VH-VL binders against Thioredoxin-like protein AAED1, chloroplastic. Designs and how they scored, part 7

Target 1, 196 residues: Thioredoxin-like protein AAED1, chloroplastic, of Arabidopsis thaliana (Mouse-ear cress) (q9zuu2)
Amino acid sequence: AITGASSGAGIGKGTADSLDTVKVLDLRGNEIPISDLWKDRKAVVAFARHFGCVLCRKRAAYLAEKKDVMDASGVALVLIGPGSIDQANTFVEQTKFKGEVYADPNHASYEALEFVSGVSVTFTPKAAMKILESYMEGYRQDWKLSFMKDTVERGGWQQGGILVAGPGKDNISYIRKDKEAGDDPPVEEILKACCA
Below, E stands for the ipSAE of ESMFold2; O stands for the ipSAE of OpenDDE; V2 stands for 0.75 times the mean of E and O plus 0.25 times the DockQ between their complexes.

## First folded at step 1 (VH-VL)

Design u2_26 (framework fv_utomilumab)
Fold by ESMFold2-Fast, scan of step 1:
Order: structure tokens, then C-alpha cells, then sequence
Structure u2_26 (fold): chain C 196 residues (1-196), chain A 125 residues (1-125), chain B 108 residues (1-108)
């Protein structure tokens, strides 16, 4: 499977079509067509493994540090997690994330984007080291969220990714599918895709 | 502006206790790790352990576990390295260093980016 | 315990390329970092996460890391580059730092 980053005007027609029927939940439980997140604006959309994930929280923090640059370029910062609305609200309360947060409890967006899933891509020596490195930086995993029945039963082995899309439903200019837990692109690569 | 300032040189006898300090300034002290590194005269660098001052969580090298105590007081931005009973083999230069994944605009630094000037500890009779 | 092995010394003429190796079992699966120490001075981070340079480090410093060997490369070596160089990595699930024995670089 090809799980690397892709960029260009021709990328996204097939992906956009796959996402056309996908809905995510806002923090109040309202269903939002996912393509509405970039219909009238450009958006950087980060997909978390789950809302308790220390590496995902670290990525959210790093992207939020560039929010001023994104705002100046008319770009929205969005985070989607594969958990419940309650878990999403806990994430916002604990992290104070400055971007928009949505829940995808049935993993519909992850399936449409064909994000990687599996025990072997979650438990690697490199991923384990990145997790401990993140704790050393002051990032903490929500162990309760990480071991909640919902997270475990829905596959706590789900990997995320990053998307840059819009304005317009068919305009997907960047897509990266994480190969393993903690597989982060350089922030400059994302800024070039959204804001150059 | 970001700097680590260590306490001055110490001359001690075997069996004496000692605590040396590392004071951070110009950054949020509670959110960065502080590592301690030993360098014996004419020898290389040896990592001893580290502390996260925000919650005082520590990790020690197996070689130094039980031989020293690492602590921090975040209210005065200071980390400490302590011996209950010094030995002649503790004679060395001791460095503290800041450790982080975040370095400037969007870059991540997994390493010791800022170092103190060192504290020379001499233990002899 | 995990060990990193460096050659004790490397000598180059001014303007030549210096290559300092750091050998460790599957070190390419871990991040390698490089520190420069001049006599009487504190160490200075010159390469982090295999190949990245901190602000203020000259472009002639570069790094690589694959398999069992990480390498620090200094192109167009200058007299000011004469120093001890230490590689380092993290083991114990990232909790424990390990330094190599150090390499004395002589520019003559």
C-alpha cells in the first residue's frame, strides 16, 4: 500500500468522491458533511489515531503553533478523531486546542481515505521511542481515553494522516497517510501545501 | 537569552554530602527536561539521568541509579544533583543540559540544545 | 546495555572532508545526535535527529544514519572545527540517553 504524501492539482478527484457521503460530528453532535469543512475555504485537516493519543496531541500542538500563519492565509485548522463527541470535548478541555475539532465515531472518513490500521504499525520500536520522547516534552497520554472500551473495541490500532483541501469540494492539494504511530511530516511541508 | 547557569566549583572529602544546582532562565522551565551529564578528567560524556521539573518525574541511567538524586524546584527554576556520600571516583565536571523536541519555527529538536557552563567537583583527602 | 562505538581520533587537512562514524546495533532505527566540545568549553549540539542542523551551525556540517552506522560529515574542514565529537542516541524506549566514546578531530 502507498502511504506516503501526495501533492498536486490532479490529486483528490477520486478521494473527494469517496468523501462525498461522509459526515463528521461537531462538538454538539450535529452532523456535518466532511467536505463542508473545505467547501468555502482552505483547510488543514489532521486525523488523530484517537483522542487520548499522546503523539496526536503533540501534532495538534505543533500545528496550532502555526495557526497565525494559517489564519493570515485564510486557512482553517481542523482536527478529526475516530472517537465519541464526549472524547472530543475532553480533548478540547485538556489540550485547549485552538483549531476546530470534530468526531468520527464510526471511522467513515478513515475508511474512505484508506488510512492504515494494524497492531504491527502501532507497536514499533520507533513509535515506542516517539511516545516516550513526547512524555519527556511534557505531552501526556490520556490513559483513561486510551483504554476505554470504545477506543479498544474500535481498533486502537487506527493510524491517522493529514489532508490539505479547498476551497472547493474537489480541491484536495495534499494528502499524507501515516505509516506508523508518530509518523510526522515536517511542518514546513504542510505550510507549503496550505500557505505558500 | 535562554541559558542554564550552574553553581560554582566544589572541593570535598570522601564521605561528605553535596548538592549542586542548575538554574534556567529565558524560557518556561517547567516544560523542558533537564539532563545531568558527567565528564571525568580526560574522559568522555556520560549521561546520568534527567528530570521534568513540571511534575518532578525522573529517569536515571542504570549506572547512576541509587548513587545520586536528581530533583528540581520549579518555583525558582532550579534543578539539583545530589550525593549523600561522595567518593574520590566522583571527581568530574558535571553539566546540566536542556532537552526538548521543539526548536524554533516548526522544527523539532530531540536532543540537548542548551548546556550549562559545568560544575567542577573535586573529591580528595 | 546499548553501546555506541566511535573511532578515538580522525585527522584531516584544512579544506578536506572529515567523516566521523558512530556504530551501534540497528542505530538507523533510532535518532542519532552529534555534539561538539572544544577544550574548556561545554558541548554544543551540531546535528539532531540524524541530519538536522540547529540555528547557527555552519552548512558544512551534515549527518546520516542507516543500518548500524550513523555518520557526521564536515565538508571543507576548518581549523575552528578541531574538537571532540560525540554521537548520542536514546534507548530504553526513549528514556535513556547513551553517548559514544568520542572522537578527537585534528585539523593539520
Amino acid sequence: as target 1 above (196 residues)
Amino acid sequence: EVQLVQSGAEVKKPGESLRISCKGSGYSFSTYWISWVRQMPGKGLEWMGKIYPGDSYTNYSPSFQGQVTISADKSISTAYLQWSSLKASDTAMYYCARETYYYGSGSFLYGMDVWGQGTLVTVSS
Amino acid sequence: SYELTQPPSVSVSPGQTASITCSGDNIGDQYAHWYQQKPGQSPVLVIYQDKNRPSGIPERFSGSNSGNTATLTISGTQAMDEADYYCATYTGFGSLAVFGGGTKLTVL
Scores: ipSAE 0.000, ipTM 0.438, lowest interface PAE 16.6, mean pLDDT 79

Design u2_6 (from u2_2 with heavy chain G99D D100L F101W W102F S103G G104E Y105L Y106S T107D G108Y A109Y I112Y; framework fv_utomilumab; at its last look DockQ between E and O 0.06; V2 from the best seeds 0.00; counts 0 for: pae E 11.5 > 2, placed apart)
Fold by OpenDDE, look of step 2:
Structure u2_6 (fold): chain C 196 residues (1-196), chain A 123 residues (1-123), chain B 108 residues (1-108)
Amino acid sequence: as target 1 above (196 residues)
Amino acid sequence: EVQLVQSGAEVKKPGESLRISCKGSGYSFSTYWISWVRQMPGKGLEWMGKIYPGDSYTNYSPSFQGQVTISADKSISTAYLQWSSLKASDTAMYYCARDLWFGELSDYYFDYWGQGTLVTVSS
Amino acid sequence: SYELTQPPSVSVSPGQTASITCSGDNIGDQYAHWYQQKPGQSPVLVIYQDKNRPSGIPERFSGSNSGNTATLTISGTQAMDEADYYCATYTGFGSLAVFGGGTKLTVL
C-alpha cells in the first residue's frame, strides 16, 4: 500500500519549501543543496535509514537494476543516507552502488521530509520477515556502520522513503514515506513516477 | 560520562507492589534501549526485557512476560521495572543496562550497567 | 528456548591462558558478547560482537565465534581476572537476549 505518497503542486511545493535550506554532502564532502540534485534533471532519490541497513541496501539494489531505464529517461538515481561521508563512501565501496550517493549527517532532509521514526516501526514482524528474505537473497547488513556512534546517537530508527523530483527545484512529483522498515514500493511504481 | 543510576535496595513482603528505577545520564536516553537483568542470589544473569524509551517499545523474555512491567519516562531519563504483586522468589539483584541495538535482526550488547538494585521479598 | 552453555568453572595459573567457551546452536551465525562480573559488582562488557574489545579492557582479552561455540580467551591471566564470565547473544530477530550460565574463572 502506498503510504505518505503525495503528488501535486501544493504538496510538492510545501515539501520543496521544507527542503529549500537543506544541504547534503557528496562523497568528497562538498555541501550541496538537496534541491540541486533535481534542479536541472529528474531524479529518483532513495532515503536510507542508515548506510548499514540491509533493507536499505536491498532497496538500493533493486533501484540500481533499473538504472538503465532511468538513464534512458534522463533520470538520475540518487541515494541519501543519514551517516557521515565516510559511511557513505563505505556504503559505495561495499555495495558498488552505481547511483549517486550523498550523506546527510544532520538528518536535515529526513526532518524536513518528516519521515516516520520509531522502534515500533522498525522492528515489526513484517520487517523481520523482509530482513530474513534479504539475507536469503544475499544482502547483508554492515554492523560496523550500524553501530557507529553517530548512527547510534540518532537511534537509527528514522525511516526513509523515495522521492521523485525534477527537473526544477519545486517539481516534486512523487513522495513515498516508509511506514516501517522494508516498506518498499513496487519498482514499477517508481518507474511510473520517474520514467513513464 | 554515561551513567545508569538505579534506585536503592528494597525490602518488601509478598503481595506488595514495587517499582524500581534506572536513571540514565550522559547520553541521549531516548535513543538507547534499556534492558533489565535479574540475578538471583548466587545465580547467573537473566535477561528480563527491554524498552526503547523513545517510544516505549518493549520486549519481554517469555519467562518474564506478564510477570513484570517495564516502562520509561524519557522526560526524566528514567526506566522502570515494576511488580504488581511480589513473590519471595523475586528476591534478587536487578540490573539495568544500556543496550546497543541498531539494525534489522541485529545484535544487542550491554555497554553500560547500573549498580544494581537489591530486592528482598520476605514474610 | 535458545540456550547458551558455559562450563561452570575454569581454573588457570597466573600467566597462563584461560579459555571460556559458550556453546549454542549456530551461535557462530550470531554475535556473542562477554561480560565480566566480580563479586559484589555489576557486570562489565569485556568483548562485544565476538571479538571487539571495549576501551579500557586489556588486550589480553580476546574473543572468537564459529560454528556452535564462542570463546573468550584471556592470555597471561592475572589474579585480577578472577571473576564470573557470562556470554550473551540476541535471538528472535533481536527480541530476546540470552545469557549463558556463567563461568567462574579461578586464578590459582
Scores: ipSAE 0.020, ipTM 0.613, lowest interface PAE 4.8, mean pLDDT 89
Fold by ESMFold2-Fast, scan of step 1:
Structure u2_6 (fold): chain C 196 residues (1-196), chain A 123 residues (1-123), chain B 108 residues (1-108)
Amino acid sequence: as target 1 above (196 residues)
Amino acid sequence: EVQLVQSGAEVKKPGESLRISCKGSGYSFSTYWISWVRQMPGKGLEWMGKIYPGDSYTNYSPSFQGQVTISADKSISTAYLQWSSLKASDTAMYYCARDLWFGELSDYYFDYWGQGTLVTVSS
Amino acid sequence: SYELTQPPSVSVSPGQTASITCSGDNIGDQYAHWYQQKPGQSPVLVIYQDKNRPSGIPERFSGSNSGNTATLTISGTQAMDEADYYCATYTGFGSLAVFGGGTKLTVL
């Protein structure tokens, strides 16, 4: 419903209840209850807009840079995308992401967490300005590619988020719902939630 | 598990209004596009337009812009296709279909289809 | 007004390979998808993103897409494969879908 970051005791029960029936797929297609990802350990769970999203891949990369800190604190790094297991496998092969990857092809986790969804939150004025500048410079091929990349045709209206949960199925200590495409929290905020 | 169920066949006269429906179940309805496709008797498939139910954003084929209205009510997981004034040339089978997407190139494809709604417009 | 052109009909004997083409300017730079439609039924996705088969689609269905031509290939064609086949892609800047005119596959 409302976008932003939330942390602290008391945010877990209602959110955990909404996740009780949610299952995600591992890279081999096995169904796993999502709460099993943090049942016996703490996890940082990054939710992508889609597996091809360049901004989501950048988020995965900067979180992976802090994996050693997470490992030292007993924290798992997990990425979930709202696509197929084939798309998830392609993501892993292309990015070499060091964390765990799961697919949610029916978007059940995104619905349960009430992540933002919409065309208007995906399109940005920044992208439009970059497209215009490229065209004015005579880079019409670059302009066309940039336009398709930074418009509704980038693929995906679903926004993501970040969750810190566990140990324990009902223990959700941090949730952030992305307001728009590229709405990344400072990595230090995530480290404070998981690892301080 | 995933299903798209469309409303029943309609028989109408030219000039009448009509709204047909497509109800999704077994998935998060608001997070997938719904496309509408026309098939005139004995003819091929024509893409009409699509809606993203999460915010009701629509894209129309230029051939259908202004001819029909596409809408959705995410609270009941239902998309609609509406005519203000039907013409005999609107006689066709109408399908709804769920759009998938992947990556930066907008390679939308239709993985699940409704059973179709036959609309007959004659005087 | 991007257009996809398919042959109106293709005929094969049972057990033979059927090849259905879909021609469009630089279609190889876009993904092609294929749908099967039997009389009185809704279309069914048989190939997505050029070459991938959805769960439940027989191995005898395959696809390719390069240059100006996407191709659906059905090996060891069976009577049950008799249907209309449609290719589809998208166009840039509108995320618009476009269908080919369809090919009637006859297995005799």
Scores: ipSAE 0.007, ipTM 0.492, lowest interface PAE 9.6, mean pLDDT 79
Fold by ESMFold2, look of step 5:
Structure u2_6 (fold): chain C 196 residues (1-196), chain A 123 residues (1-123), chain B 108 residues (1-108)
Amino acid sequence: as target 1 above (196 residues)
Amino acid sequence: EVQLVQSGAEVKKPGESLRISCKGSGYSFSTYWISWVRQMPGKGLEWMGKIYPGDSYTNYSPSFQGQVTISADKSISTAYLQWSSLKASDTAMYYCARDLWFGELSDYYFDYWGQGTLVTVSS
Amino acid sequence: SYELTQPPSVSVSPGQTASITCSGDNIGDQYAHWYQQKPGQSPVLVIYQDKNRPSGIPERFSGSNSGNTATLTISGTQAMDEADYYCATYTGFGSLAVFGGGTKLTVL
């Protein structure tokens, strides 16, 4: 299990080096070096568990509620999901997410950032309560995306995180690796990291 | 292509221990759940429990909690069902099945089944 | 715990339509799956997620699920369809599978 958020110089250079070869796909299929997403601007980058995940859809919506604050601070909102471009486009179509969306079909960014994976950190009482809360708020799991072969072969137990980085490829000022499914930081923590 | 191959039939006496196996091939073994299902002679299917071989997380039916042990060795793509002390009522066919339970509010069905292992326990 | 109830048997003539029911409280809020088991054989998935057929399952197999009842329907029933049929679903936030008691389909 990987616990907690980290800030400061200790994570910036070593983590940035791990991302040097990592590419993600935009919605049209163009390969983008992941560090290009924050080389010329600061970005809040959310890493979803997968594109069908109800908890990830709720997180995306909560971050998008603060997009005006991010825009006023010159900060981009970005979501990366493990999966295909088609899965990413379906996510955008269904959620109308206001930020940028990228796909990482090979999980390269997740491996480089060493995000947590495992059943014991996915199936918890806290995650179950968060799922119920999300359903009561009107969010829904996309079962088609959830049962796509590449999602199932990963086991659906991949966790994500949140990164605040830029301007500059090496400038990573905040990284939070989810300890378990539904492990959302308070949005105020993200705003302090990006926009204070 | 996907195959689940179970160990052979067993004839045992009450009180003996037993471990039967289920070997998966033709897919990424560690990323799919393996369920065990009992079928007593002339009776229906009963779900016993499941394991995620990736981290060995297990979940048991309440009816079988404490009665059996489910384990896996992902390095050889094999799941196990084990009794520490067999009873005559354990006489049954035992199937393994690949299941697609996917965490949170996931759907649950068995797309591939092993051939079954007949366990006979008689005095 | 959660239980699924099926009729113990259903008989049809060849070419007729067979309907096998699976009753469970609010099963329409969950997915129902159906397995076929012929004598001496392992179960085979014939319907998943209420209405979908796996590759290789004939179009005469169909399914529905609403309210408290899921139904497997076999149109144009053939002698080879004679088997036991089990419905299944999940409980406990997807952590527990449940089978129905099974229905023996006889084709006379």
Scores: ipSAE 0.005, ipTM 0.510, lowest interface PAE 11.5, mean pLDDT 82
ESMFold2, look of step 2: ipSAE 0.000; ipTM 0.496
ESMFold2 (binder alone), look of step 2: mean pLDDT 92; pTM 0.947
ESMFold2 (binder alone), look of step 5: mean pLDDT 93; pTM 0.952
OpenDDE, look of step 5: ipSAE 0.010; ipTM 0.559

Design z1_11 (framework fv_zagotenemab)
Fold by ESMFold2-Fast, scan of step 1:
Structure z1_11 (fold): chain C 196 residues (1-196), chain A 122 residues (1-122), chain B 112 residues (1-112)
Amino acid sequence: as target 1 above (196 residues)
Amino acid sequence: EVQLVQSGAEVKKPGESLKISCKGSGYSFTSYWIEWVRQMPGKGLEWMGEIYPGDSDTKYEKNFKGQVTISADKSISTAYLQWSSLKASDTAMYYCARDSYGDYEGWYFDLWGQGTLVTVSS
Amino acid sequence: EIVLTQSPGTLSLSPGERATLSCRSSQSLVHSNQNTYLHWYQQKPGQAPRLLIYGASSRATGIPDRFSGSGSGTDFTLTISRLEPEDFAVYYCQQYGSSPLTFGGGTKVEIK
């Protein structure tokens, strides 16, 4: 088991209720009830800190590496970020991410899931070490995007998480809330939740 | 150890079909886009299109759409470029390349195959 | 649609000299996030191209520090501070900020 992660029967009832009123935006700006993302299929839903996050992009890369395994199991790979549709489109253009991408500019999904927020959480010693490790691996923080007024106003210090849900609007089988920047779960744990 | 290996040189006549290959090794083939680039004799580089081998999603430069087919077989880590009917104007060196990305730098072709020379003559 | 113009077409120099290669774009290449997606590739006779510089100024793995890139917007430069015999090659710039991906016509650096 992982501290900060939850799985098992019944775990999603309260969380599913909290998501009933939440909508996200597709890349064209259409409002979609978030539960529609897993209504008729199972989905792995990764929540980014923001679309310029170096650690979030590294997470997107390692999840994309397993997309074929997810596809073989009938599982969708979804990424949601707390930024604008323009920032989401820039992310897709820069990374060529093969999963589905949605924007949540008002952070409604992050609030409903009670994801952690705050400057001190983002700049912990562990987060600093993870950022240095990622930088040495060729991942770099997009400084301009991270410190743009738009990103700051929309809670640029927000932490993300990972959700495995569906099929069925009320079926949430796994949830992991990031404690700090770079708090990545082992990919094998996600694969066991979605695909084993 | 990380490499892209392309099939050998081809000599064909106009109207013939052809399929050339690009095999990746030493990395997760399904995690990177594969790019195709043409270089006509004595000329520069032209981007033709790309494929994501994980789901075979393709994008073509408009002048090559309908003239070539890009495909991939992820079970053997191989991408393909195919013509149904070759023309003399298809005579060129064809390169495959791996598309990598950086947070500040975007996409860039960090690994290249050795090239496949295709000669189409009567 | 974006046209990259490289100049000169041919640059004749001796080993030990400084080479300065220009690449100019028909449109600004500054992306929405203020990053610039312009890359430089080297092609030696009979070989595939190899990545030299990406994002206008970042040196690729294994590339000697005598190679440097600079510029922004529409005007970019590749500099080789002291030519070695192995540097005589054709150099291409590439823009990756807009579809379709395009390359410059190349600059041939040859022995004088």
Scores: ipSAE 0.005, ipTM 0.478, lowest interface PAE 12.4, mean pLDDT 78

Design z1_16 (framework fv_zagotenemab)
Fold by ESMFold2-Fast, scan of step 1:
Order: C-alpha cells, then sequence, then structure tokens
Structure z1_16 (fold): chain C 196 residues (1-196), chain A 126 residues (1-126), chain B 112 residues (1-112)
C-alpha cells in the first residue's frame, strides 16, 4: 500500500516485475540493473526524496549506524536518490555515507514502486518539526541543491521509501512507502526485516 | 569541480586599504563556513576568523577582531577579507578554506577544511 | 584558548620508513555528534594545505591508506606507514573543539 509498510511471504512479485527494466547509475555513471543490487545478496535499499533532503540525510545516517549489524548478516546498505550523478557525488562528499549510493535521475524506480508524491505530503507540520529536530542533531539541508532546477524538476515533491530484497532478483521481503516527508520507520522494524 | 579561487598577489604600502576575495564554485556556497588563515613568511598557520555566508554570521580570533573585516556576497559566492589600514606586520600568505557546517543539539560542530584556495600573497612594505 | 603542541618539530627520515607525528592538546577536546574536532593537514612548499584526516581518524577523500590518525582526549597521532617521496612536507594538527579554532606549530618531515 502507498501509505504503509508491508513484509512477509508473497509481496513483491508484481513489484519485482515492474523493476525488471529499471536501471540505476553508480557514482561513476555506469548503468546497473536495479535488481543486481540484491541478486546475489540481501540489501536494505533506502530511497531518498532528493539528495539535498535533510530528513533523507538523517535517515541515511541512522541506517549507517546499523551497518555493522547489516554487514554481520551479509546485508548491503544502499541509498538511491532521484537526482543526477553529480548530486549523488555531492551527497557522498557532504555526508560521508558508508553505504553504496546510486542515482535514478529519471525516477524509474520510484515510478515502478509507486512512491507517493505531492506538495501536501512534503510540507506538513510533522515534517517541519522533524526538520528542526534534524538541525538540532547536527544535520543541514543543502538548500541550494534542494531547490536547484534539476532537483525540483526531477521530483522535489517525490517521497521515498525503504525496500529489503534478495538474495535473488524476485525476492522482495519488505517494502515501505513513506506517507509524508520524515515518515521514518523504527530502525528495529528494518533490522527485523533484513537481519533477524 | 568544487574549488575556491582567490584574488591575485598584492603589493601595498603601510596605511593603504585592501580587500582580497575568495570565490567558491561547484558547491552550495551558503552551506559551508569560509575560514581565513594567515601564514607569515616561514611560520605556521594562524586562524583569523570565519563567516557563514548563508546568514553572514562571523567569528574572529581575538587578535584579528577590529584589525580586519570578514564579509561575503552570497549572490556571487564570494567571501572577502579586508583591512582599512595595512601594517608591515600584515605581510603574509592568506588562505581561504571551506568547512562543512552542522548544527548540533548543544553546539555547532565542524569537520575539517577539505577545500582550500590557492592563497593570496600580501606584501606590505615602504 | 586550546593550545596544540606538535612533536617533534622535525623528523628526518628516508623513503620507505614509518613516520609517527604527535599532537597534544592542552585540554580534552569536546566531542560533538560522535566526532572529535581534531584534523590533520599536509602542506608542501608553495602550496595550500591539504586535509588528510578529519575527526581524529577519518581519512579525507583521495588520501592514500598509508595515512592514518589515532588518539582521543588530549593525545593524537598521525602515522604514515611507509613514506613516499611526495610525503616530505609540513604537517599541522588543528582543533575546533572550543573557540577559537587553533593550529599546532607543525612537524616538518624532511628527507634524510
Amino acid sequence: as target 1 above (196 residues)
Amino acid sequence: EVQLVQSGAEVKKPGESLKISCKGSGYSFTSYWIEWVRQMPGKGLEWMGEIYPGDSDTKYEKNFKGQVTISADKSISTAYLQWSSLKASDTAMYYCARVEYSYGFLDDYYYGMDVWGQGTLVTVSS
Amino acid sequence: EIVLTQSPGTLSLSPGERATLSCRSSQSLVHSNQNTYLHWYQQKPGQAPRLLIYGASSRATGIPDRFSGSGSGTDFTLTISRLEPEDFAVYYCQQYGSSPLTFGGGTKVEIK
């Protein structure tokens, strides 16, 4: 569903089929079929709203805190953003994110996963409070990057999500579609899906 | 490419005014502090002060407060260091550098100066 | 103001040797967001400084793995595991655990 998380047997068959033709770009600009990210391993795949998003950067950071647990379970940590390769490289430079980063400038993965988009789900009182909290915790939004023509035109209103998939192209065991900006699941829910 | 480009070398006489520049490109100028660092001939690095171009918040090392003015024009991604009246003791290489700014719960925190300008040599002599 | 003392002032070594550079802080550096505000820079003659290590132990982008930082509190070390010819330079530590930001006096690593 577009407003919640799903896990367990039987989910992801239609989603896996929708992702079959989707490619993402690595930091060097190479096209990678998205399903290769979990073909031979399990992966936690976090989808950002855009690479300048303070709440997405906060999410990347708290997932990275659990990377040792994921590594111990043979699970890759992956972040995908809907921006350009240049924006992805800027994100890595600014955040020092320890997981893998890929760009999806055409939003093909977001479209296939039917992630939520719209102004009303991006700007909410809850999102505003979470942005303030994130600033207090040491996270800064790249305002220039967030409101660059490329970022806005490539879905500044796009919401993200989290996927747990693999090993195996068709094995999608968890999917969460964010309801609004800053709609973060408890990290324990993600760890249960990938690592328990 | 992320870079900071500084204005060219200056040769001045004591009592003259001077304004040197540091132009950022390839990144969000308003998201990073700009640091000013002096290096006197044959000496080490001395921090002079900093500016956050997003709101023009400035901090100075006490010995430079009132001796120099730090400013920035975010519309052209340029920071400035200026003297109203130069002294011979101002002869030095002046560097600008950027620092990632993060707002913490109890205080601001700073990472290292990851990008530096090439330096502006200022010579003040009669 | 926090004073950073670097030692030795000069290291005379040959290529292939291990270099260990010390930086001692007059006060314990304040941790913020799981990071220590202690950074290391390399400066070659006629060039601007280059960031090597930030947060006591994290290598900056593009820095070879022969450079490593360690330490906490008041005592910090920069290690170059095997000196290359291009590593002969002056090295500075820097803190911003407390205002004002300060640099150490530098350690010159010179060819023997």
Scores: ipSAE 0.000, ipTM 0.423, lowest interface PAE 17.3, mean pLDDT 76

Design z1_22 (framework fv_zagotenemab)
Fold by ESMFold2-Fast, scan of step 1:
Structure z1_22 (fold): chain C 196 residues (1-196), chain A 124 residues (1-124), chain B 112 residues (1-112)
Amino acid sequence: as target 1 above (196 residues)
Amino acid sequence: EVQLVQSGAEVKKPGESLKISCKGSGYSFTSYWIEWVRQMPGKGLEWMGEIYPGDSDTKYEKNFKGQVTISADKSISTAYLQWSSLKASDTAMYYCARDTYDYIWGSYEPFDYWGQGTLVTVSS
Amino acid sequence: EIVLTQSPGTLSLSPGERATLSCRSSQSLVHSNQNTYLHWYQQKPGQAPRLLIYGASSRATGIPDRFSGSGSGTDFTLTISRLEPEDFAVYYCQQYGSSPLTFGGGTKVEIK
């Protein structure tokens, strides 16, 4: 299990193998092997806690601010959430996120990446302060989506992370697992990993 | 096609109650805020408040809080503006508009669709 | 509350001329995320307002390129490069940089 950020040659060899059988859903419900997202291109893949998460939306906004830099480097920006296709479509409609969005309703990618989960890592004083700060900045949380039966039953306490992978199915150059809700790396760290 | 359709003109006496409506169609009603804006005859625009229909979260401009109630029924994609006791000073055109969930990105268009307006006249 | 002051109150011009409208904020509209929440609306007689410019300088969908917005901090300008007959209307600026949302008093652009 990697906690925090890791980068370098050979990192993610075992993780690439564990992702080989994982599929995610596009916004139309088509099954896509997750490794196809970085097979022929480099991708920054952000994993949300759930699609209603205010801190996840704030992270998506930070990454979208750098989309022009990523595009100039031939890098795709991808967001994956552990919810349904309907929840993913609601996220896209509410945020107009300019990257690609995929759903992983069975959490297969989160399990393969060994992302952290639990109530105690979701509701910390640090997370509470980040949520308040995000609300002061104008971000909104979809509370109903956050506490819908499907979200809770499919691990509503799931934490996310960030992956930089490709080109090539087994080429994972950066992985970061969130320690608690709102545990964001500096965007500069991600840009160094994707865009040198 | 995105549309916001408001209820028809109202003529009322001071002290009467009133509830006007704004019905959204052609989009996910629960994914956008609904804004209420007042325009008194011959005057400019005044923001009254807003509601997020997904969870009924409301915000009011301070001078309207306690004077009006904003609500929504997401099952019929309709937002409401309600007075328990009208005053002559409530005579105005009332507009609803939809607002993007998040202004922060700078790429989203605020107040991109408006209703046609509901004229409310309060006189003895 | 943030007060938006629009000037002039009335601008009398002929078709084909350039219109320059001002909106001044009582305090800076730059949010902690560095975005500017200053928007411009057009209202024609008997109609609901229409979004023209958002974020100080971004043109809304369907708005002709003769409309442009500029400015930062507390001083903002809406420019119409060549007035068409349909452009004679009232123009409002709006801020959402601080609660509550506020509108300027409007500038009426009328035929000279």
Scores: ipSAE 0.000, ipTM 0.462, lowest interface PAE 13.4, mean pLDDT 77

Design z1_28 (from z1_4 with heavy chain E99L G100D S102G S103G G104Y W105S Y106F G107F Y109A Y112I; framework fv_zagotenemab)
Fold by ESMFold2-Fast, scan of step 1:
Structure z1_28 (fold): chain C 196 residues (1-196), chain A 123 residues (1-123), chain B 112 residues (1-112)
Amino acid sequence: as target 1 above (196 residues)
Amino acid sequence: EVQLVQSGAEVKKPGESLKISCKGSGYSFTSYWIEWVRQMPGKGLEWMGEIYPGDSDTKYEKNFKGQVTISADKSISTAYLQWSSLKASDTAMYYCARLDYGGYSFFDAFDIWGQGTLVTVSS
Amino acid sequence: EIVLTQSPGTLSLSPGERATLSCRSSQSLVHSNQNTYLHWYQQKPGQAPRLLIYGASSRATGIPDRFSGSGSGTDFTLTISRLEPEDFAVYYCQQYGSSPLTFGGGTKVEIK
């Protein structure tokens, strides 16, 4: 499990291999191998909890504030959400987000990257141990509240992350897995990873 | 200080051309959509169209498409609204505004407004 | 196109009174992402509009708590609990729940 963020030369070979079978959908419904997003360019790839999430939109916004820096460095800004193509199109229409947006309705990229989700947290022994560890760290009241409020449809347990990858489909130079909603890394950490 | 500053009032005759400006400062101008809104004397607000200065992508309200041109010069953080041939019916206050998709208010609200440019078209 | 109808057109009140302004949408503003794209703006004579409420009920930064927004679907309300002299202005609702973006006709709150 990665705590915070990881970066460095050679990192991500195992993670890249896990993504080999993963496809995401563009806004027209075409299947795109996820590694094509950084095959010929560097990309900052933000994974949302869902397209309607206000906190996920906050992350999209602070990344978009740095789009001019990313463009100057030849870096693409990409957002992937675990919802439908229709939800992705609604997100683009409502937010005017100028980065690239892709849908992953079957959550294949989230599973390959081992992002926390409500289904996996509820039904696996490994997830149960992670919940116990969080509880032992003093998150008792928050975890109890999450169990009472969160549902599969509302996605309160689904977490996202941020990836910096490319150029080259096996080149993953930065990965951060969100622990909870609003767990945003410092933007300077992302800029250091993407933009020399 | 985040602000939008618009050009001064204009008095024109029908048939003349006009270009008014909206200059952004205190933020990344290329990262936000700029909205144009018309308010005819004594009337309400009408959305005209928008531009993303980073790539000059534009969208127009149907009734304004072909009547006005929206453009931007990102090197000087300025958006423009222009007419090739003004009509008396173009007499109005014109506002530019920034579309807020930053922070927690991702509801496509107009969070920063210019002070307005009064355009008077008369014979 | 979604039409926003504001009522009353003019509301004549004294300082200290409660103002209740209505905005009715011709179609439901329920969105698949569960957000409500209905906002309220205040415009004083000779000035640009100012954002008051976004997302039907969230106060914009710096807006006093006497301003509140409520409603869902097709019916929305802006309430000013105790009018201050500075609150006499025109108020506009605006939606982007459906393209194209539209504004209501405005409600003028004027001193009695």
Scores: ipSAE 0.005, ipTM 0.482, lowest interface PAE 13.4, mean pLDDT 77

